# VHH binders against Sushi domain-containing protein 2 (SUSD2): the designs that were tried, part 3

Target 1, 195 residues: Sushi domain-containing protein 2 (SUSD2), of Homo sapiens (Human) (q9ugt4r445to639)
Amino acid sequence: RLASAFGDPHFVTFDGTNFTFNGRGEYVLLEAALTDLRVQARAQPGTMSNGTETRGTGLTAVAVQEGNSDVVEVRLANRTGGLEVLLNQEVLSFTEQSWMDLKGMFLSVAAGDRVSIMLASGAGLEVSVQGPFLSVSVLLPEKFLTHTHGLLGTLNNDPTDDFTLHSGRVLPPGTSPQELFLFGANWTVHNASSL

## First folded at step 21 (VHH)

Design e2 (from s1 with T103I)
Fold by OpenDDE, look of step 22:
Structure e2 (fold): chain B 195 residues (1-195), chain A 123 residues (1-123)
Amino acid sequence: as target 1 above (195 residues)
Amino acid sequence: EVQLVESGGGLVQPGGSLRLSCAASGFTFSSYAMSWVRQAPGKGLEWIGVIYAGGSTDYNPSLKSLVTISRDNSKNTLYLQMNSLRAEDTATYYCARHPRWGISYGPDAFDIWGQGTTVTVSS
């Protein structure tokens, strides 16, 4: 099942719910206790090609870890408009290689503007540059049914519970924009849990 | 030509230490996960440990306290540091490459092998 986040930023949950959340900070896109999968994203104002800062926020970094796997962060490169990849907090160079077999994951970089990450669980991520922001797609195997939470929702073929708070409280599908903002804010990454 | 060449083996006394090297050539070494495997006389293959492209490692629990695997990507070299060697550590030691996104620990776990280097622990 596929979920995605892109633009300023627009979210499509695993169960197909659409919403926009323009918070600034680090947020939990996905957590799954089944494999201890964690996907986090940073949202910030973007810089246009002309040097002007955007009014809204977008994703500027994505970090992923599963269990005891390596930690990979993909972020927008300053000034170049391309991607930087960090492995366990260290910047990687892809001048001589386009892929790496890492602990618990496979990393592939294409043309400097797209990164693919395959996890041991079968989960996958694709991060690409789209304008001044990142686009993120997360693909999960069926075994993750009922085992996900975060901004990308609960994967269970029920879109009515996609706005589930950290506490387990479910907001209704007709939730107002103001409440949706609070929903997004509720999934802020705490400093101690930041990848 | 893809090649792995082990070196550093020899005779060592019990309690001694030894560092093995594996020189890789013919492929992008920095992309691959690499393992050490050994075979004692008359015994089967025993997996020692793996080092991933990023430097993370996993070890055989029975050997974890006695071995350290490292790599120098700038030199295309894999290392195995062994400490407190015992007679039972006598074996031929092999470095082996894991296929791209094909990390397993069975017989088909590796697509390239070195010729091996022999370590003999004896008083």
Scores: ipSAE 0.869, ipTM 0.928, lowest interface PAE 0.4, mean pLDDT 94
Fold by ESMFold2, look of step 22:
Structure e2 (fold): chain B 195 residues (1-195), chain A 123 residues (1-123)
Amino acid sequence: as target 1 above (195 residues)
Amino acid sequence: EVQLVESGGGLVQPGGSLRLSCAASGFTFSSYAMSWVRQAPGKGLEWIGVIYAGGSTDYNPSLKSLVTISRDNSKNTLYLQMNSLRAEDTATYYCARHPRWGISYGPDAFDIWGQGTTVTVSS
């Protein structure tokens, strides 16, 4: 199953729920205890040509780790306009290769503007450039059914519980824009859990 | 031609140390995970450990105190440092390349092996 985040930022959950959450900071897209999978993203305002901030935010970085795997971050590269990949907090160079077999994951890069990551569990991420922001897609195999939390929702073929808070409380369908912002803010990454 | 060539084996006394080298050629060494494997006389293969493309390592728990695996991507060379050697560490030591993730759908098997280098620990 596929979930995505793109634009300012717009989310499509694993069960198909759509919402927009226009926050600033670092957020949990996905946690799955089954494999100790963690996916986090950074949302920031864009910059207009006249130097002012856009009114909305978008994703500028995403990071992933599963269990004791290597930690990969993909972020916008300021000087090239493409993507930059960090491995365990160090920038990678792809001068002689387009793929690497890392601990617990497979990493490949296309043209510096699309990055694919496959995890040992079978989970996958694809990150690409979308205007001033990133587009992120997450694909999960069926074994993750009932095991996901975060802004990308619970994967259980029932979109009515996609807005599940940290506490386990479920916001009802038809939730107001203010309640959706509280849902997004509820999944803020704290410094101790930051990748 | 894709190949792996080990060197550095020989005779060493118990308690001694050796560093083995594995020279790689014919492929993009920096993309692949690499392993060391050994075979004592008359015994089966024993996996020693792996080093991933990014430098992270995992080891056979029974050998972890004996060995350190490293790589130098600029020289296309894999290393095995062995310390505090015992007579039971007498074996032929092989380097091996892991197949690229996602190409193999069969059992995990190394797709390229070196010829091996022999280490004898004897007093």
Scores: ipSAE 0.479, ipTM 0.801, lowest interface PAE 1.7, mean pLDDT 82

## First folded at step 22 (VHH)

Design i2 (from e2 with S104T)
Fold by ESMFold2, look of step 23:
Structure i2 (fold): chain B 195 residues (1-195), chain A 123 residues (1-123)
Amino acid sequence: as target 1 above (195 residues)
Amino acid sequence: EVQLVESGGGLVQPGGSLRLSCAASGFTFSSYAMSWVRQAPGKGLEWIGVIYAGGSTDYNPSLKSLVTISRDNSKNTLYLQMNSLRAEDTATYYCARHPRWGITYGPDAFDIWGQGTTVTVSS
């Protein structure tokens, strides 16, 4: 199953629910206890070519770790355009290679603006540039059914529970804009859990 | 031609230290995860540890205190540092390359092996 986040930022959950959450900060896109998979993203205003900020927010970085894997962050390279990849908080150079076998993951880059990450579980991420922001896609194999939480929703073939809070409380379909903001804010990353 | 060539083996006294080297050629060394494996006389293969492309390592828990694996991507060289050697560490030591992700999770974990270098620990 596929979920995505792009634009300002627009989310499509694993079960097909669409929503927009225009927060600023660091958020949990996905947690899956089955493999200890964690995907986090940073949302902030973008910078236009004339130096001014965008009206809304979008994703500017995404980070992933599964179990005790290496930690990979992909972020916008704001000086040159394109993407910058960090491995365990250190910038990677791709001068002689386009792929690397890391601990628990396979990393591949194309043209400096597309990054693919394959995890030992079979989960995959693809990150690309979309205007002033990132576009992120997450693909999960079937074994993750019933094992996901976060802004990308609960994968269980039932979109009505995609807005599940940390507490287990489910927000109803047709939730107001104020309640959607609470859902997004509920999944804020705190310092102890930050990748 | 893809090659792995080990060096640095020899005779060492118990309690001593030794550093083995593995020179890699014919492939993009910096992309691959690499392992050390040993085989004592008359015994099966024993995995020592792996170093990933980014420098992270995992070790056989029974050997963790004895060994350190490192790599120098600018020299295409893999290293195995061994300390506090014992007679039971006498073995042929091999470096081996892990296949690129997506090659079968089959009976063989490695696609390229070196010829091995022999370490003898005796008084």
Scores: ipSAE 0.523, ipTM 0.809, lowest interface PAE 1.5, mean pLDDT 82
Fold by OpenDDE, look of step 22:
Structure i2 (fold): chain B 195 residues (1-195), chain A 123 residues (1-123)
Amino acid sequence: as target 1 above (195 residues)
Amino acid sequence: EVQLVESGGGLVQPGGSLRLSCAASGFTFSSYAMSWVRQAPGKGLEWIGVIYAGGSTDYNPSLKSLVTISRDNSKNTLYLQMNSLRAEDTATYYCARHPRWGITYGPDAFDIWGQGTTVTVSS
């Protein structure tokens, strides 16, 4: 099943719910206890090609780890408009290689503007540059059914529970924009949990 | 031509240390996960450990306290540091390459092997 986040930013959950959340900070896109999968994203104002800062926020970085796997972060490069990839908080160079077999994951970089990450669980991520922000797609196998939470929702073929808070409280479909913002804010990454 | 060449083997006394090297050529070494495997006389293959492209490692639990695997991508070289060697560590040691995104268990876990270097631990 596919979920995605893009733009300023627009989210499509695993169960097909659409919403926009433009908070500034680091947020939990996905957590799954089944494999201890964690996907986090940073949202910030973007910089246009002309040097102007955007009014809204967008994703500027994505980090992923599963269990005791390596940690990969993909972020926008400030100077080039391309992507930077960090492995365990160290910047990688892809001048001589386009892929790496890492602990618990496979990393591939295409044309400097797209990164693919395959995890041992079968989960996959694609991160690409789209305008001043990143686009993120997360693909999960069926074994993750009922085992996910975060901004990308609970994968269970029930869109009515996609707005589930940390507490387990479910906001109803069609929640107000104000409540939806609080939902997004509720999934802020705590400093100790930041990848 | 893709090639792995082990070196550093020899005779060592019990309690001694030894560092093996594996020189890689003919492929982008920095992309691949690499393992060490050994075979004692009259015994089957034993997996020692793996080092991934990023430097992370996993070890055979029975050997973890005695071995350290490292790599220098700038030199296309894999290393195996062994300490406190025992007679039972006598074996031919092989470096082996894992296929691209193909870290599996069993005989198909590796697509390239070195010729091996022999370590003999004896008083």
Scores: ipSAE 0.867, ipTM 0.927, lowest interface PAE 0.4, mean pLDDT 94

Design i3 (from e2 with G106S)
Fold by ESMFold2, look of step 22:
Structure i3 (fold): chain B 195 residues (1-195), chain A 123 residues (1-123)
Amino acid sequence: as target 1 above (195 residues)
Amino acid sequence: EVQLVESGGGLVQPGGSLRLSCAASGFTFSSYAMSWVRQAPGKGLEWIGVIYAGGSTDYNPSLKSLVTISRDNSKNTLYLQMNSLRAEDTATYYCARHPRWGISYSPDAFDIWGQGTTVTVSS
């Protein structure tokens, strides 16, 4: 099953719920205890071509780890038109290769503007550049059914609980902008859990 | 053609140290995870450890304190440092390449093998 985040930022959950959340900071897109999978993203204002900030926010970085795998971050490259990949918080160079077997992860890079990550569980991420921001897609195999939490929702074929807070409390469908902001803010990454 | 060539084996005294090398050619070494494997006389293959393309390593728990695997991607070379050698470390040592996104550490899952280099710990 597929979920995505793109634009300003617009989210499509695993069960198909759509919402927009214009927070600034770092957020949990997905965590799944089944495999100790964690996906986090950074949302920031964009930089327009004249050097000023956009009024809305979008994703500028995404990080992933599963279990004791290597930690990969993909972010917009400063002053360039492509993506930058960090391995365990150090910039990773693709000088002669377009793919690498990392610990617990298979990493593939296309043309500096698309990064694919396959995890040992069968989960996958694709990250690409979209304007001043990133586009992120997450694909989960069936075994993750009922095991996901975060901004990308609970994968259980029931979209009515996609706005589940960290505490387990569920916000109702038809959520107002104020309630969506509570949902987004509820999944803020704190320093202790930051990738 | 794809090749792995081990070197650095030989006779070493108990308590000594030895560094083995594995020269890789014919493929993009920096993309692949690589393993060391050994076979003592009369025994089966024993996986020693792996080094991933990014430099992270995992080791056979029983050997973890005795060995260090490293790689130099600019020289297409894999290394095995062994310290405090004992007679039980006498074996033929192989380097092996994991297939692209190979999830198994079983020796029959590795797609390219070196010829092996023999280490004898004598007295």
Scores: ipSAE 0.591, ipTM 0.845, lowest interface PAE 1.2, mean pLDDT 84
Fold by ESMFold2, look of step 23:
Structure i3 (fold): chain B 195 residues (1-195), chain A 123 residues (1-123)
Amino acid sequence: as target 1 above (195 residues)
Amino acid sequence: EVQLVESGGGLVQPGGSLRLSCAASGFTFSSYAMSWVRQAPGKGLEWIGVIYAGGSTDYNPSLKSLVTISRDNSKNTLYLQMNSLRAEDTATYYCARHPRWGISYSPDAFDIWGQGTTVTVSS
């Protein structure tokens, strides 16, 4: 299954629920205890090509770790409008290669504008530039069924529980924009959990 | 031609140290995970450990305190540092390349092997 986050930012959950959450800060996109998979994203105003900031927010960075794998962060580069990759919090340079076999993951970069990460579990992450923001796609194998939480929802072929709070409480279908903001804010990353 | 060449083996006394090198050529060394494997006379292959492209390592738990794997991507060279050597560390030591997208630590999954370098620990 595929879920994605893009634009201002617009989310499509694993079970197909669409919503927009225009928060600022670091958020849990996905946690899956099955493989100890964690995906976090930063939302903030973007910088347009001319240096002007956007009025709304979108994703500007995403980080992933599975189990005790290496930690990869992909973020918008400050000056060029492309992507920058950090490996275990250090900037990574691709001078000779377009791919690397890392601990617990396979990393590849296409044309400096798209980064793909495949995890040992079979989960995949693709990050690209979309306007002033990142576009993030997450693909999960079927074994993750019933094992996911976060802004990308619960993968169980039932979209009515995609808005599950950290406590386990489920917001009903037809949730107002104000209630969706509470859902997004509920998944804020705390310092101890930050990748 | 893709090639791995080990060096640095020889005779050492018990308690001694030795650093083995593995020179890589014919492929983009910095992209690949690499392993060391050894084979004592009359015994099967024993996986020692792996170093990933980013420098992270995993080791055979029984050998973790005795060995350190490192790499220098600017020299296309893989290293194995061994300390406090014992007679049972006498073996032929091989470097091996993991296949692209390879996840197995099993030696029969490795796609390129060196010819080996022999370490003898004896008085």
Scores: ipSAE 0.529, ipTM 0.825, lowest interface PAE 1.6, mean pLDDT 83
Fold by ESMFold2, fold request of step 25:
Structure i3 (fold): chain B 195 residues (1-195), chain A 123 residues (1-123)
Amino acid sequence: as target 1 above (195 residues)
Amino acid sequence: EVQLVESGGGLVQPGGSLRLSCAASGFTFSSYAMSWVRQAPGKGLEWIGVIYAGGSTDYNPSLKSLVTISRDNSKNTLYLQMNSLRAEDTATYYCARHPRWGISYSPDAFDIWGQGTTVTVSS
């Protein structure tokens, strides 16, 4: 099953719920205890090609780890355009290869514009550039059913609980801008859990 | 021509140390996970450990305290450092390449092997 985050930022959850959340900071896109999968993203105002700041925010970085795997971060390259990949907090260079077998994951890069990550569980991420922001897709195999939390929602074929807070409380049908802010703020990454 | 060539074997005294090298050619070394494997005379293959393309390692738990695997991607070279050697460490030591997205450490899953280098530990 597919979920995605792109634009300003627009989210499509694993169960198909659409929403936008114009927050700033670092957020949990996905946590799945089944495999200790963690996906976090940074939302910031973007810089347009003419140097001006966007009015809203979007994703500028995403990081992933599963269990004790290597940690991969993919982020917008500040000055050159395109994507930059960090492995365990160090910038990777793809000067001679387009793929790498890492601990717990397989990483591939297409022509500097798209990064694909396969995890040992069968989970996958694809990251590309969309305007001043990232476009992030997450694919999960069926074994993750009922085991996901975060901004990409609870995968259980019931979109009505996709706005589930960390406490387990579900926001009611029809989310107001204030309640969307509560949902987004509830999934803020705190310093102790940051990738 | 894809090749792996081990070197650095020989005679060592018990308690001694030795560093083996594995020179890689004919493929993009920096993409692949690589393993060391050994075979004592008359015995089966024993997996020693793996180093992934990014430098992370996993080891056979029974050998973890004796060995360190490293790689230098600028020289296309894989290394095995062995310390506190015993007579039971006498073996032929091989480097081997994992296939792309090959997560098995079973020796029959590895697609390219070196010729081996022999280490003899004796008084």
Scores: ipSAE 0.622, ipTM 0.855, lowest interface PAE 1.0, mean pLDDT 82
Fold by OpenDDE, look of step 22:
Structure i3 (fold): chain B 195 residues (1-195), chain A 123 residues (1-123)
Amino acid sequence: as target 1 above (195 residues)
Amino acid sequence: EVQLVESGGGLVQPGGSLRLSCAASGFTFSSYAMSWVRQAPGKGLEWIGVIYAGGSTDYNPSLKSLVTISRDNSKNTLYLQMNSLRAEDTATYYCARHPRWGISYSPDAFDIWGQGTTVTVSS
């Protein structure tokens, strides 16, 4: 099942719910205790090609780890376009290679503007540059049913529970924009758990 | 031509240390996970450990305290540091390449092997 986040930023949950959340900070896109999968994203104002900063926020970095796998972060490079990839907090160079077999994951970089990550669990991520922000797609196998939390929702074929807070409280469909903002804010990454 | 060449084997006394090297050529070494495997006389293959492209490692739990795997991508070289060697560590040591996104700890999960280097631990 596919979920995505893009733009300023728009979210499409695993169960097909659409919403916008334009908070600034680091947020939990996905947590799955099944494999201890964690996907986090940083939202910041973007920089346009002419050097002007955007009014709204968008995703500028994505970090992923599963269990005791390596940690990969993909971020916009110096707000000048292109992607920078970090492995365990160190910047990688892809001048000589386009892929790497890492601990618990496979990393592939294409044309400097798209990164694919395959995890041992079968989960996958694709991060690409879209304008001044990142576009993120997360693909999960069926075994993750009922095991996901975060901004990308609970994968269970029930869109009515996609706005589940960290506490487990479910906000109803049709939640107001103000309440959706609080929903997004509720999934702020705690400092100690930042990848 | 893809090739792995081990070196550094020899005779060592019990309690001694030894560092093996594996020189890789013919492929983008820095992309691949690499393992060390050994075979004692009359016994089957035993997986020692793996080092991933990024430098992370996993080891056979039975050998973890005695071995360290490292790599120098700038030199296309894989290393195996062995300490406190025992008679039971006598074996031919092989470096082996994991296929692209084909990482397994099974001895039959490698696509390229070196010729091996022999280590003999004896007083």
Scores: ipSAE 0.875, ipTM 0.931, lowest interface PAE 0.4, mean pLDDT 94
Fold by OpenDDE, fold request of step 25:
Structure i3 (fold): chain B 195 residues (1-195), chain A 123 residues (1-123)
Amino acid sequence: as target 1 above (195 residues)
Amino acid sequence: EVQLVESGGGLVQPGGSLRLSCAASGFTFSSYAMSWVRQAPGKGLEWIGVIYAGGSTDYNPSLKSLVTISRDNSKNTLYLQMNSLRAEDTATYYCARHPRWGISYSPDAFDIWGQGTTVTVSS
């Protein structure tokens, strides 16, 4: 099942719910206790090619870890429009290689603007540059059914519970923009948990 | 041609230390996970440990305290540091490459092997 986040930023949950959350900070896109999968994203104002800052925020970095795997972060490179990849908080160079077999994951980089990550569980991520922001897609196998939470929702083929708070409280599908913002804010990454 | 060449084996006394090297050529070494495997006389293959492309490692729990695997990607070289060697550590030591996204701790899961280097621990 596929979930995505892109633009300013727009989210499509695993169960197909669409919403926009324009927060600034680090947020939990996905957590799954099944494999201890964690996907976090940083949302910031973007910088256009002319140097102007965008009014809204977008994703500027994504970090992923599963269990005791390596930690990979993909981020926009110094406002140059390219990508940087960090392995365990160290910047990687892909001048001589386009892929790496890492602990618990496979990493590949294409054309300097797209990164693919395959995890041992079968989960996958694709991160690409789209304008001043990142586009993130997360693909999960069916074994993750009922085992996910975060901004990308609970994967259970029920879109009505996609706005589930960290506490487990479910907001209705007709949630107001103000309440939706609070929903997004509820999934802020605490400093101690930041990848 | 893809090739792995081990070196550094020899005769050591019990309690001694030894560092083995494995020189890789013919492929992008920095992309691959690499393992060390050994075979004692009359025994089967024993997996020692793996080092992933990023430098993370996993070890055989029975050997973890005695070995350290490292790599120098700039030299296309894999290393096995062994300390406190015992007679039971006498074996031929092999470096082996894991296929792309085919990592396993099983000695049967490697696609390229070196010729091996022999380590003899004896008084």
Scores: ipSAE 0.874, ipTM 0.930, lowest interface PAE 0.4, mean pLDDT 94

